# Ledger of designs, part 21: VH-VL binders against Rho GTPase-activating protein 6 (ARHGAP6)

Target 1, 202 residues: Rho GTPase-activating protein 6 (ARHGAP6), of Homo sapiens (Human) (o43182r401to602)
Amino acid sequence: LSLNPIYRQVPRLVDSCCQHLEKHGLQTVGIFRVGSSKKRVRQLREEFDRGIDVSLEEEHSVHDVAALLKEFLRDMPDPLLTRELYTAFINTLLLEPEEQLGTLQLLIYLLPPCNCDTLHRLLQFLSIVARHADDNISKDGQEVTGNKMTSLNLATIFGPNLLHKQKSSDKEFSVQSSARAEESTAIIAVVQKMIENYEALF
Below, E stands for the ipSAE of ESMFold2; O stands for the ipSAE of OpenDDE; V2 stands for 0.75 times the mean of E and O plus 0.25 times the DockQ between their complexes.

## First folded at step 12 (VH-VL; framework fv_guselkumab)

Design j2 (from g2 with heavy chain S106H; at its last look DockQ between E and O 0.60; V2 from the best seeds 0.71)
Fold by OpenDDE, look of step 12:
Structure j2 (fold): chain C 202 residues (1-202), chain A 122 residues (1-122), chain B 111 residues (1-111)
Amino acid sequence: as target 1 above (202 residues)
Amino acid sequence: EVQLVQSGAEVKKPGESLKISCKGSGYSFTNYWIGWVRQMPGKGLEWMGIIYPGDSYTRYSPSFQGQVTISADKSISTAYLQWSSLKASDTAMYYCARTSYDEYEHYWFDYWGQGTLVTVSS
Amino acid sequence: QSVLTQPPSVSGAPGQRVTISCTGSSSNIGAGYDVHWYQQLPGTAPKLLIYGNSNRPSGVPDRFSGSKSGTSASLAITGLQSEDEADYYCQSYDDSLSAYVFGGGTKLTVL
């Protein structure tokens, strides 16, 4: 549901990271769960922030690029799904299954145009990653190693950074109370559903 | 208070199977990694593997890949380490540890279980 | 043998300052991965002493400090006490091995 079909308002950093990872990262086991270089990631971030025309190439570590993408989404002043719509997104899980996707689509439409476009690009990318989770055989008969990142895994990683109510600089690293655990489960469920049904949502 | 309680000492023979446990409490079990670390008698620490109970994603050290199985039951906040066939060389202390991490996926072990001594002898 | 190299042993008198080195390479510490430190008292489980190169968890005295430079890290203990007698391990990540790695450990003796 891009409000600007002619010109997508996806941040260059997000688009570049997704493109790079789609090209080089789809077979990386444990992508988004493997350590990255603080130094290299910081350098990349600074370059993007300065408006430098950064070209992510094969020599760039997929783990660094993955970290860069996560960092960008986490550091957004307002989460990608916005604080305003937080409760509405969570409450979609209370609806009948046949009503959930339609409601999610409406909520996505309520997002700022840039957020909507960014979400579309991100979900498209994550869907692709999830499709490569399992080992497979290529058309040429070669074994292709799966990355082991299912929609659940990806939702677990990205969910809390995309959808949250309180501003926290260290959401993923803080001790969560039991009450927050339930909320986390709901967040993950909603984001997982969006990853699995991104084509229907846009 | 964060606590990890491991199962008791085990005495086994070569070829036997074994599954030891690590129960976490005092924190959200599903939101932290659990790692397993081996320490052979009089030797240093060796990372074996790590599991995220929330989605059951598991990583192994290359040295332990295929040698052991790490699993978790989030319903009872318990992680497991198991062998299908023990060897004498598996004699060691085994620690589970809650694993914290930063935004760059740099992991460290912030709370440790008391350890499970496994002795394998004929 | 260990990817991270530590001296096998260090010693000091009470009140002195001791340092334990952890030497890595371009594939771990030098690649930009953080170093963590653990203390293991005799007959006990390891305890986190330093995380993220220089951060102290709650309960760890300020006489323990960590630093990192280049391909190496260091643990410094000031005002050495008898209770500090233990094994100390550094830990990081090695991207060439795709594994978390420990140093070989250092036995600290308080004279």
Scores: ipSAE 0.855, ipTM 0.921, lowest interface PAE 0.5, mean pLDDT 93
Fold by ESMFold2, look of step 12:
Structure j2 (fold): chain C 202 residues (1-202), chain A 122 residues (1-122), chain B 111 residues (1-111)
Amino acid sequence: as target 1 above (202 residues)
Amino acid sequence: EVQLVQSGAEVKKPGESLKISCKGSGYSFTNYWIGWVRQMPGKGLEWMGIIYPGDSYTRYSPSFQGQVTISADKSISTAYLQWSSLKASDTAMYYCARTSYDEYEHYWFDYWGQGTLVTVSS
Amino acid sequence: QSVLTQPPSVSGAPGQRVTISCTGSSSNIGAGYDVHWYQQLPGTAPKLLIYGNSNRPSGVPDRFSGSKSGTSASLAITGLQSEDEADYYCQSYDDSLSAYVFGGGTKLTVL
């Protein structure tokens, strides 16, 4: 068929995690904010790193899969949005609202092709999660609990892993600072806008 | 300097409401979690829940879900713990703590308030 | 009662090494959840001592060290001093409880 993953430049880990969470995690309260097993996550990461066909099934905890996705993005040597474009992405916030989206679109065009495809997959997934945030009533009249993860919540979680200018290390990653906190606020705003408008960006 | 200053001790009767506070200073209040921890007299520490003031997301320990309300007012850098109807079993020391985390959502409490003693007796 | 078991008390003479255990299960420490440690001096709030199994925050003496193996963790204190007399708590996460949990606490007495 025309939709063949071999011809998409999305890391298999990212695509597999997004697929699993779209199938099993959309009604999970607090997805991305509930504790996960480092042991199980490391096992999954090792399987993906070896290039083995990993099938994420219902028995795999959505919280472990969520952590795996975050870990992969954090561990990238250069963040997904690249250090080179950091200032450009942040500066879109200084533009008139009407110009911000078009400028983000141009910046995404400047990303390496694999980064662009991966960002597209990730933002599509995050937008779906955000659309399931609120409680709802099913067609059978039953209350359905939303996942409580708004676009702001998701941007808060993912923003710092997608866009930053400091070189991350294990030791530095555990240290909190006002500069990192202020950097996160701007990054969160940019990523929130991208989640909310992903269709217009691609 | 990171500091968390809690409201003063409270003496209440069963059935009364109460809201205690935790004011953070010396750091970006909206970019860190605040956790609440109970310590009953002569007992250990119990996690009650957390809030991220930047986006108001809260999570409760299942043991405390529906028993208390955690909230924050980011405009004054203050988190709150609230009861609508106190019980004698709520007598305890209550701590707020700034909470650090990693991508696995493992939490640890890096700075603590001085505690608020709540005494509930008839 | 906590799913993390600590001895109720330990003691040691000045200069000695003591250890405080934190025993969990496959649903917490054994599943790969980190262990953190807190010191609570008499009449004071708890203070972070060790995070992420073995990391010491700034200002904590290198006499304090943490380790984790299997379903258990350990806090070691070398060169025991009188100011080390306190209650010590471990903390982790438990899958079965869906909660962050503290151990029951260990009272350290310096003889």
Scores: ipSAE 0.633, ipTM 0.810, lowest interface PAE 1.3, mean pLDDT 88
ESMFold2 (binder alone), look of step 12: mean pLDDT 92; pTM 0.942

Design j3 (from g2 with heavy chain S106L; at its last look DockQ between E and O 0.70; V2 from the best seeds 0.00; counts 0 for: pae E 2.6 > 2)
Fold by OpenDDE, look of step 12:
Structure j3 (fold): chain C 202 residues (1-202), chain A 122 residues (1-122), chain B 111 residues (1-111)
Amino acid sequence: as target 1 above (202 residues)
Amino acid sequence: EVQLVQSGAEVKKPGESLKISCKGSGYSFTNYWIGWVRQMPGKGLEWMGIIYPGDSYTRYSPSFQGQVTISADKSISTAYLQWSSLKASDTAMYYCARTSYDEYELYWFDYWGQGTLVTVSS
Amino acid sequence: QSVLTQPPSVSGAPGQRVTISCTGSSSNIGAGYDVHWYQQLPGTAPKLLIYGNSNRPSGVPDRFSGSKSGTSASLAITGLQSEDEADYYCQSYDDSLSAYVFGGGTKLTVL
């Protein structure tokens, strides 16, 4: 459900990717860390951009779909957490631990409705992925392979694309200086916290 | 300037353990993958695996899975390649390389260490 | 046998144009994965020569060029010089192996 009084505003691409990966990608070792075909991802992106009713099915590679999701988030004109709120999000780490989640909630509320809804969907999805990081035994007693993607791993991958000041041109990560490295660490920490506490945030 | 400096040549016997190192400098160590590549004498390049020092996520080539361990210590900007039990067939030059990547997690090796020669003989 | 196939050797005279081929399959180059090229001078570590099919890193002369078509890639060297004598490797990614793969390497001799 949307936090806004208006109907849920999650981009179809984001929702489709999350659904596909929830269905087919949760046991994929290294999901989001394995290479994908530029050709196939480009084709999918073009179809979505043209408004084609794309149905992501089992035959679609989880890696391509994963890449598509990352690409969409990266290519947003304004990052999902917005440039305007960048500093505020980062500064949440300076607060006392007991104040951090409340402040994050407030900041999330300040997001545009579409961003807020999209963030909710994304964090929900990422939390599910993170819960499947470790090997487990299914209800049927079968061994289920973990995907090895912890909240830290996922925050590392998605954080810089969700929260940044500068538009990344060629690479997801452009950290060359110590200052930038520190910022990167902070970004990852904030997003990791959001993934781990998504239920409390919404 | 980006530099990768590897540990010195090693002469070992079969069954011995070994850990070689690769120290990165001139860039943010935690934000680039480090790859290991083997080159046996007179042979071509073989990808062994990669590690992301920022979160220590590691991938191995299927051919090297379980044969070696790749690790990193980001506090000293150093990546490691180690064997628990060396074989004569492990004799080779081993290169570490900074691994660049695009938005599709496709990698290439843009800076290389000088290589570490490992000789395993009885 | 390498997943990517290169000729074991090529040769040319100074000033000539030489081409090194890298032949893949539908699971790597043909699947849309980029090809990268490395130069390894005798007794030295490899050096990135071409990335992303046709991009040259800083410091690489424009006489080096890369291209990709279908399931194959090619490295072209124009104005061949004596210092170009080296081993050249192509590199890509293979879906079926879930691994990064190198070609077998090509020894370039300058006559």
Scores: ipSAE 0.833, ipTM 0.915, lowest interface PAE 0.7, mean pLDDT 93
Fold by ESMFold2, look of step 12:
Structure j3 (fold): chain C 202 residues (1-202), chain A 122 residues (1-122), chain B 111 residues (1-111)
Amino acid sequence: as target 1 above (202 residues)
Amino acid sequence: EVQLVQSGAEVKKPGESLKISCKGSGYSFTNYWIGWVRQMPGKGLEWMGIIYPGDSYTRYSPSFQGQVTISADKSISTAYLQWSSLKASDTAMYYCARTSYDEYELYWFDYWGQGTLVTVSS
Amino acid sequence: QSVLTQPPSVSGAPGQRVTISCTGSSSNIGAGYDVHWYQQLPGTAPKLLIYGNSNRPSGVPDRFSGSKSGTSASLAITGLQSEDEADYYCQSYDDSLSAYVFGGGTKLTVL
């Protein structure tokens, strides 16, 4: 019952999903890119929306929880990074490399406090996921399978959910132009830089 | 018009390597998954794996993990399926397909290549 | 054996209605995963016929319909025509295998 978020103004759904995935999902190959049950995800979302005290436990599939987190971010009326700051975030890529992080930090400071806290929680989580991407050998010599989700993979998934001018509902037709491809590349690059450097931004 | 054009039929011996190709056109290649499906002679369809050319992320069926390599070269809108050492049991028709998916990362194959027949015999 | 079970064959006369079943389990169709259907005409590549249980892509006649209930799905073909003679495959996702799965296929014969 007492799972308080680390960050003061973080939606309970976001913090609960991040905690569950940090505990159960860091070794899961293809987390965020493996299919999830629409039925179970919708039930979980309804429970959170009704204010039910949802406890995410081992029985909840990491893929369903991953889908729930993505759905929440995608469904926000204004993206987490806000439409107002869209052009400013994208244009940081035009700055000299040594200026880019400092400018991102200032733009993050301009976000509403809830958005800033939520972004902090999310980037902390995504950086942890990325650090578990590669296969590893434990101190016991046991093989530890990585999740195969690099910071680029995560930025590819989360970029459009965090920073966009207009939500697209039909992916088959929304990405069929060079202009759309270039815009997606810039969004992905910004979010990738945030994931890789989150500690310097906060 | 969305098209997937696969490389031509191959006749190989056991132990040889092979790389077959699938070139997509008429759509944004980097924004759609490409899946590979095997059909053994007289048999049904088997999912082998899938790649997102935009970031090169790949995922394999457990039955094919470690048996084949799926890759893509987005600069020429081409996906590949590769064996390092063919077996006679690899004799089959191999299809590539463009994959549509939903927000739950569930996939279906909306456009298919014509197939590449691979025959492996000594 | 196939994770999704289809009858090996089905037949009907022109103008009749036929159905093709796709039987799964609680780890696939019963877990809420959608069913998709493909038609493979003799000597050709498969073609998407139904996606998301019941949606028809452009160019697929409304005499093809799909449905899902419980752990099973069904493809119905009304007004059967000779050009419908083909193999039909269902496809879904299975939680326990973490894999996309096809049914074994059903050969439709038009008498």
Scores: ipSAE 0.512, ipTM 0.781, lowest interface PAE 2.6, mean pLDDT 87
ESMFold2 (binder alone), look of step 12: mean pLDDT 92; pTM 0.940

Design j4 (from g2 with light chain S98Y; at its last look DockQ between E and O 0.52; V2 from the best seeds 0.74)
Fold by OpenDDE, look of step 13:
Structure j4 (fold): chain C 202 residues (1-202), chain A 122 residues (1-122), chain B 111 residues (1-111)
Amino acid sequence: as target 1 above (202 residues)
Amino acid sequence: EVQLVQSGAEVKKPGESLKISCKGSGYSFTNYWIGWVRQMPGKGLEWMGIIYPGDSYTRYSPSFQGQVTISADKSISTAYLQWSSLKASDTAMYYCARTSYDEYESYWFDYWGQGTLVTVSS
Amino acid sequence: QSVLTQPPSVSGAPGQRVTISCTGSSSNIGAGYDVHWYQQLPGTAPKLLIYGNSNRPSGVPDRFSGSKSGTSASLAITGLQSEDEADYYCQSYDDSLYAYVFGGGTKLTVL
């Protein structure tokens, strides 16, 4: 993992992807749910893994960069929210609504510093994406197309990769059994809450 | 066993509205996409759109954007395809299909409904 | 006109090997998007035959194989059987069209 010298203990790949997508991807309809080139994403990943100073530019597909970010988070040896704290995060949903955020704050504080910083950066980014979900009118009076990615959508996409008990290699992006459906729902709900309340959590 | 059961054949007139259904069973309905595919008589397969029942996110083919509406009710594991105003050219077989995907969103249709024949004629 | 080009028809005798091509472009197969294959028997719904270029779902015989190279993909059927008579479709994603796309289909006749 290469660290970004600009952002505290945030992997360079994560920060680069977020920056690129904040700049070029906020108006992309279906960002994170559109096909990406396996070939191009693999190439980017290899470059980052080799420690190459990769500069993501406008010519890089936002879909490839989106896929790269998802892949990185998925492939973490320990999920970003850690296996150790998995049950605690899930159990926050059992608390009274007024207690949930405080508990989440505590849990986030218990994360390794790198994980905490990475989570902060990621949630900040995802919150920005979510704010651009709906169509809007720009300051110049132009219609701006929303990306259609709500906090729920984003939590659905990222939740299983951020919070799970299984090894990252077990492909947590799909739930094949009904028995895991409830767990999936809880994971998504927790991550959605974090996206929606990221400013209060940090 | 994974199954998709579609509603029965429809005979309609131009200008009429129509909503056909696809009920999934044997799997977690909220965790797989549902796609709709059109096949006109004697023609090939055409992707219309997909929906993720878990969060109701929907994508349309540009060719079908604004022409149809795809929706889902996850409480009854059912996806829908609807027209506000049918045309004669909408006459076709319509298939729903469970859509699997990988980490790169390479979607493929792994289980198919039996199809719903829609006939639109004056 | 289909984005992915398939021969309209192919034929073979029982026991023979047949190949169905799927030709794309730099915006789909050539861009690195996977190709999937479907079999549609007469009067039936399509069935997944190959996914991810070369993977067989459970229940699909090993005499069916898929490959991809450059801007094209290929479905090979060895030991052709009478029950293989069907329409075959390739499917991929096109980033220029922002859509999942099918080939035009190939009718396979077993002689």
Scores: ipSAE 0.887, ipTM 0.936, lowest interface PAE 0.5, mean pLDDT 94
Fold by ESMFold2, look of step 12:
Formats: sequence, structure tokens, C-alpha cells
Structure j4 (fold): chain C 202 residues (1-202), chain A 122 residues (1-122), chain B 111 residues (1-111)
Amino acid sequence: as target 1 above (202 residues)
Amino acid sequence: EVQLVQSGAEVKKPGESLKISCKGSGYSFTNYWIGWVRQMPGKGLEWMGIIYPGDSYTRYSPSFQGQVTISADKSISTAYLQWSSLKASDTAMYYCARTSYDEYESYWFDYWGQGTLVTVSS
Amino acid sequence: QSVLTQPPSVSGAPGQRVTISCTGSSSNIGAGYDVHWYQQLPGTAPKLLIYGNSNRPSGVPDRFSGSKSGTSASLAITGLQSEDEADYYCQSYDDSLYAYVFGGGTKLTVL
């Protein structure tokens, strides 16, 4: 089965962005909600699209990398959670709480293998970001600044791009993230639950 | 019709507190940012900060961080700007604006409130 | 002083074309950040005029247009009308200041 963890089918762009942000962005206040350079993001995207061995280093702004990840998810022809499963994902909210997580697990299993692996990588990353939201004390006893991005904040940002009915090629829909967010309360709730329960889903 | 209606003009003394409001209607209040913009007498526009009422996330301009508090009550579609201790230099017109955004966090203020004039003097 | 430089004033006769510049740097417009434009009529709140460099919201006449090149942006107004007399502001993002910024404003006078 293509669900074997040893052979991950995660786009290089997604894995590279997640690795960079895990290394450099966990203490960045408001990560994913700070302005980025469209010029620099376009240049990075072009490099990945050409198959160049792109190495995201300290010189690359965490905000540009954050925008690159969001742009990639926005531009997918079918959303990561698929239009086919849209109603099924939304309807998990109608189930009793004790049934919801198990049903989400089954729906994730029904995703194409590449989508499942990519979701796994993404939720692992988002779960790590959420765990660094609050100020904290490191193992060395030093105070560490939190990023202030809770699981709700991350689901608010990522939910509409992971699960929606509108095709990503619709120019009106792809022009503004506000349009994607307008009918997204249920989608945000589903994605928040997936972030908060990442380990139980995989 | 999208509307943002702000609270009325205020005349205050230095050291007093103040909370002004901005009520949104005619759109999904929780799906757009609300930004605050200051215009000092005879001067231009200054971005103060922004809130996403859907999840209560706030961001402040570095120039205003720690100087004001931005908040919202989504149950009544209202955003707030608050000072704990006013200074004479806070005398200005304050606008709220509904703010659209994209995935690059480019913000544009597509509908504006009428403004709240705050006068702080002894 | 604003990091986005606008001329303090411009003027034109009715029916003419005027342009208002918004000059930035490599840390804002030159880095690829969008430029948005606002009109503020005397005694009123600002109004969105152009967003995303060149997009016109519904209700804004097509005689208003925006463009961006290099480190600068421009607002053009053709067929100038007396009701266009207002202050005009550009807006962008500056990654050196870590802030959204407005230009200093341009007062347009219709002669």
C-alpha cells in the first residue's frame, strides 16, 4: 500500500518549507500573518517548478517561505482534502464527539496516497507550530518567545485552502484569501481538530 | 451594503482611559480583518494595527505596540480601540476599516468607518 | 518623513490627465509588495480607489488607473473632474520597518 511511511510522497516544496520553518520560524511572532514579498516568493516557486535543488537557508525570510507554502496549497487543482470528500469531512462535525476523530482517521485513509502523506507532513508541522504558540521555558531554563499562532489561528489560515468546493483555477476565487474564508467556519473547525489530534490520526 | 459605524467624538483629559467602537454590518464580520488608522490634525494616515474577529488574532504596528489595545466582540459585530492613559499627543481622528487580504498578507482597506475624533487637552 | 514619497500637491484643469507618483525603495515596492491607493475627499473618511497595484473596485470609474514599475507606483486620473479634488494616499508594506505604510499624501487641486 502507498501508505507505507518509509516511502513518503510529499512534494519537495512542502517538505522544504516545513523543514525551514521548523528550524527558523517557531519563535517568529505571527508566522503566516506577516507580509511577504510577492517577487521573492514567485522566484522561489519558479525554482521549485524547474526542479532546481532549492536549499532554503537562513537568508530566506521565514515570511516568504510561509507565503510559498500557502501559495502552493492554494494553487492545487484539487484541494489537499479533495472536493470528493468535502461533504464527508464537513459532516464529521455532526457526529457525536467520540465518533469524530475515528471518522476523520478513516477519511484521511481514503485520500490518495500523495495527499495523505502531504497532509501527514503538514499536520506534523502545524502541530509543532501550535505547541510553540506560548512563551515558554527551554530545557536550559531560558525564556523562549512564543509565536502566538494557536491551533485555531493556524486552522483559520490553512483550512480554506485545504478544503473548499471552488476550483483553485477560478481567477476570482484565487485573487483574494478573504473570498476563500467567507464560507469556511465548518472547514476551520475540522482542520483545527486535525491539528490538535495529529498523532491520533496517523 | 457594507457599513462600519464608529462611536461619537470624545473630549478627554490626559491620563483618562477611553474605548472607542466600530460596528460592522452587511457582511460576514468574522471573515475580514478590521484595521485601525490614525490621522493626526493636518497629517496623513498611519496604520495602527489590525484584528481578525474570527479568531481574535491581533497585530500592532511597532509604533503603537503597547500604546493601545485592539479587540473585538464578534457576537455584536464590533471592534474596539482602547487607551489606558491618554496623552495630548493622542489627539487625532481614528478610523476603523474593513480589510481584505491575500495569502501574502497584503492588506487593503476596502470599507471605512466615518471616523471618531478624539481630543485630549487640559 | 514617509518611506513612500508622494508629491505634496498636483494640479490639473478639468478634462486633463494627471498622475500622482508613489516612490519607494527596495524594501517595499521594489521587493514586490503591492501598492493600494485611497482617496480622501475634504472632511470625509478615506475610500479605496485601487488595490493590488491596478485593480479597480466596483463603483470606481475607469478614468482612475494604477500601475507599478521598479520601486515606484503611479495613480493616473483622466478626464479630471472638480469632484476629484481630494487627498490621495498610496499604501504598501516595508520589510525593513516590519510595518504597513502609507505615503505622505498628495493634494490634488482641480483648477
Scores: ipSAE 0.745, ipTM 0.866, lowest interface PAE 1.1, mean pLDDT 89
ESMFold2 (binder alone), look of step 12: mean pLDDT 92; pTM 0.946
OpenDDE, look of step 12: ipSAE 0.877; ipTM 0.931
ESMFold2, look of step 13: ipSAE 0.729; ipTM 0.863
ESMFold2 (binder alone), look of step 13: mean pLDDT 93; pTM 0.946

Design j5 (from g2 with heavy chain I50Y; at its last look DockQ between E and O 0.53; V2 from the best seeds 0.67)
Fold by ESMFold2, look of step 12:
Structure j5 (fold): chain C 202 residues (1-202), chain A 122 residues (1-122), chain B 111 residues (1-111)
Amino acid sequence: as target 1 above (202 residues)
Amino acid sequence: EVQLVQSGAEVKKPGESLKISCKGSGYSFTNYWIGWVRQMPGKGLEWMGYIYPGDSYTRYSPSFQGQVTISADKSISTAYLQWSSLKASDTAMYYCARTSYDEYESYWFDYWGQGTLVTVSS
Amino acid sequence: QSVLTQPPSVSGAPGQRVTISCTGSSSNIGAGYDVHWYQQLPGTAPKLLIYGNSNRPSGVPDRFSGSKSGTSASLAITGLQSEDEADYYCQSYDDSLSAYVFGGGTKLTVL
């Protein structure tokens, strides 16, 4: 979608978390829904914020990395999908099915370039997680445990952090996922559709 | 306002099945976890598992995995705890609780049902 | 034998201050997992007292307070009243068990 070649504008934290989870977390049952250490997550976030050359390795808990990614999205002053486009995103659900994906494509194009690139990276990652939800058998005939995280489960987790009312200074809203979830029913449906149709959107 | 109302006490024999209920009201049922907590007579609290009714995701404590089934029917704002075959050792008080959470999956039980006493004896 | 250790009992007279400890390890409280506290009055369901280490939900008196340091947490009750006689439980998450856990409970007796 760029007119001239440019480097992708994905925050290093987001790309690093997605890479780590793609490598180590695809077979982790309940990824994004298992407890993480606030202490370790805070330490990692501080390292990224200071520009330290953070390398996420196998010893880093996938659950801590999952929480770090969610925290980053929550902390954005304007949510990833932007408050300006809030009504437009949720109203796509009112369109005829054949119009919905095309309209989502246009809305994604309207995002700031950094937001668009970041959403692209995130949806790519979430679609991969969803495709590993079910148990499977590898080419070698080995049982591979699925992660049990469907597109609906992932949208339920990420929707509230990707688009919400402009109230980021409210501490209850900022720190309690339950409060954000209550006001995110429509965006959860939109995000689920984005995850399920990722390839058609980009 | 926020209320969790559980089904009444049960007296059962070993080997029988049982399904107890927890009906939530006064809040958005699909946007909070419902946790189940066992309290054996004279003992402390034990987390059994939880369900997110909005997407039906369940998680069980390892000590209860395979022992019970947790489910929900969001159309009637009700969560369930089921046994396919009760044991005498299942005699306990069972609580449901609305469960709040954060991005780190720290969970706390902010509203509790009144409890359902299950007695299993022959 | 919970991984979160509480004293089996504590006591105090009306008006006094008591504390209830919740001692964990590096796999739970020491790893930075939050501690939550519940009160269970005799014959009743538990009630949330403290969440996120130190936050009081609406309707809980400010004489209840929580803190966390190192591998331990503490619930403090000031201005002790006879209706505070109850069992108190801490709760957290444990990496080694992959489970949410309650402490063993502490019976508070108001003398």
Scores: ipSAE 0.694, ipTM 0.846, lowest interface PAE 1.4, mean pLDDT 89
Fold by OpenDDE, look of step 12:
Structure j5 (fold): chain C 202 residues (1-202), chain A 122 residues (1-122), chain B 111 residues (1-111)
Amino acid sequence: as target 1 above (202 residues)
Amino acid sequence: EVQLVQSGAEVKKPGESLKISCKGSGYSFTNYWIGWVRQMPGKGLEWMGYIYPGDSYTRYSPSFQGQVTISADKSISTAYLQWSSLKASDTAMYYCARTSYDEYESYWFDYWGQGTLVTVSS
Amino acid sequence: QSVLTQPPSVSGAPGQRVTISCTGSSSNIGAGYDVHWYQQLPGTAPKLLIYGNSNRPSGVPDRFSGSKSGTSASLAITGLQSEDEADYYCQSYDDSLSAYVFGGGTKLTVL
């Protein structure tokens, strides 16, 4: 559900990836941190880009699908949280704790409708992944392996691709100077907060 | 300039514990993986595992899972490799290496430490 | 023994061209994972020589080149020099092992 008056659908690629990973990837140790096949990911991306009705099934590697999702978000011409709102998002950390979520909610509302919807879907998904980080026991009494991906880990992975000021082809892989380290920390903190509080934000 | 400096050579007996270190400099330590690679005498390279100091996420090769512990202290830009109980078969050169990667997580080791020779003998 | 198979040794005379093969399978190189190459001079730590199949890091001469096709990769050295005498390792990722893997290494002798 969009917070904006004009509803836009979540990109099919994003929704498909999230659905697939929710179904098949929640118990995958190190999801988003394990290598994927360039060949297979490229093929999937091309199919989606061509508008082909791609159905991600069990036979598709969760790592490939994970890579596809990351790639899509990274390759957005404008980051999902937009360059325009970059400073505003970062500055939320300077607010009193009790004011931060309300301000984040307002900023999210300022996003383009499609961005807002996409962010909602993504945060929902990442929240689910984070909830499965630890080992647990199923209702049936079976041991369920955690994926070891906490909100911090996920924010570390996705943060720089969702929120950045400078356009870079190597957003996640570029050598960061010490001056950028602080910004990186802030970005991660903001995104982590959003993952942990996505229900309150939407 | 990117540099990885490892701790000095170690001579140990079987059953002893050991922790060796790798200090990174010249780059943002928290934004790159640090991998550990074993090279037994006269043998090839073996990936042991790596750690992301930024969030301390660690992954091991299945062959080394449970055999060693990889950790990092980002406050001093140092990664560690440790054994709780050394075996003679642990005798080898151990390298730390900064690990770079692309969008597909195609990891490669772009800067290497000088290596730490570990000798375990009774 | 190694998931990636390399010839144990190759040799060439100065000025010649030599190639080092790295043969994988459908679970690594054939699956679409990139191959990287390292040079290890005697008594030294390995050095990155090629990354991403064919990219040269700064400082690596253009006489070193990498290629990948199918389930195999190759390192070519043209204009062989005495200083090229070293061990060379290919590296990739293997799905079946869920690990990064090295080749067995190739000792290059310059005659």
Scores: ipSAE 0.749, ipTM 0.894, lowest interface PAE 0.7, mean pLDDT 93
ESMFold2 (binder alone), look of step 12: mean pLDDT 93; pTM 0.946

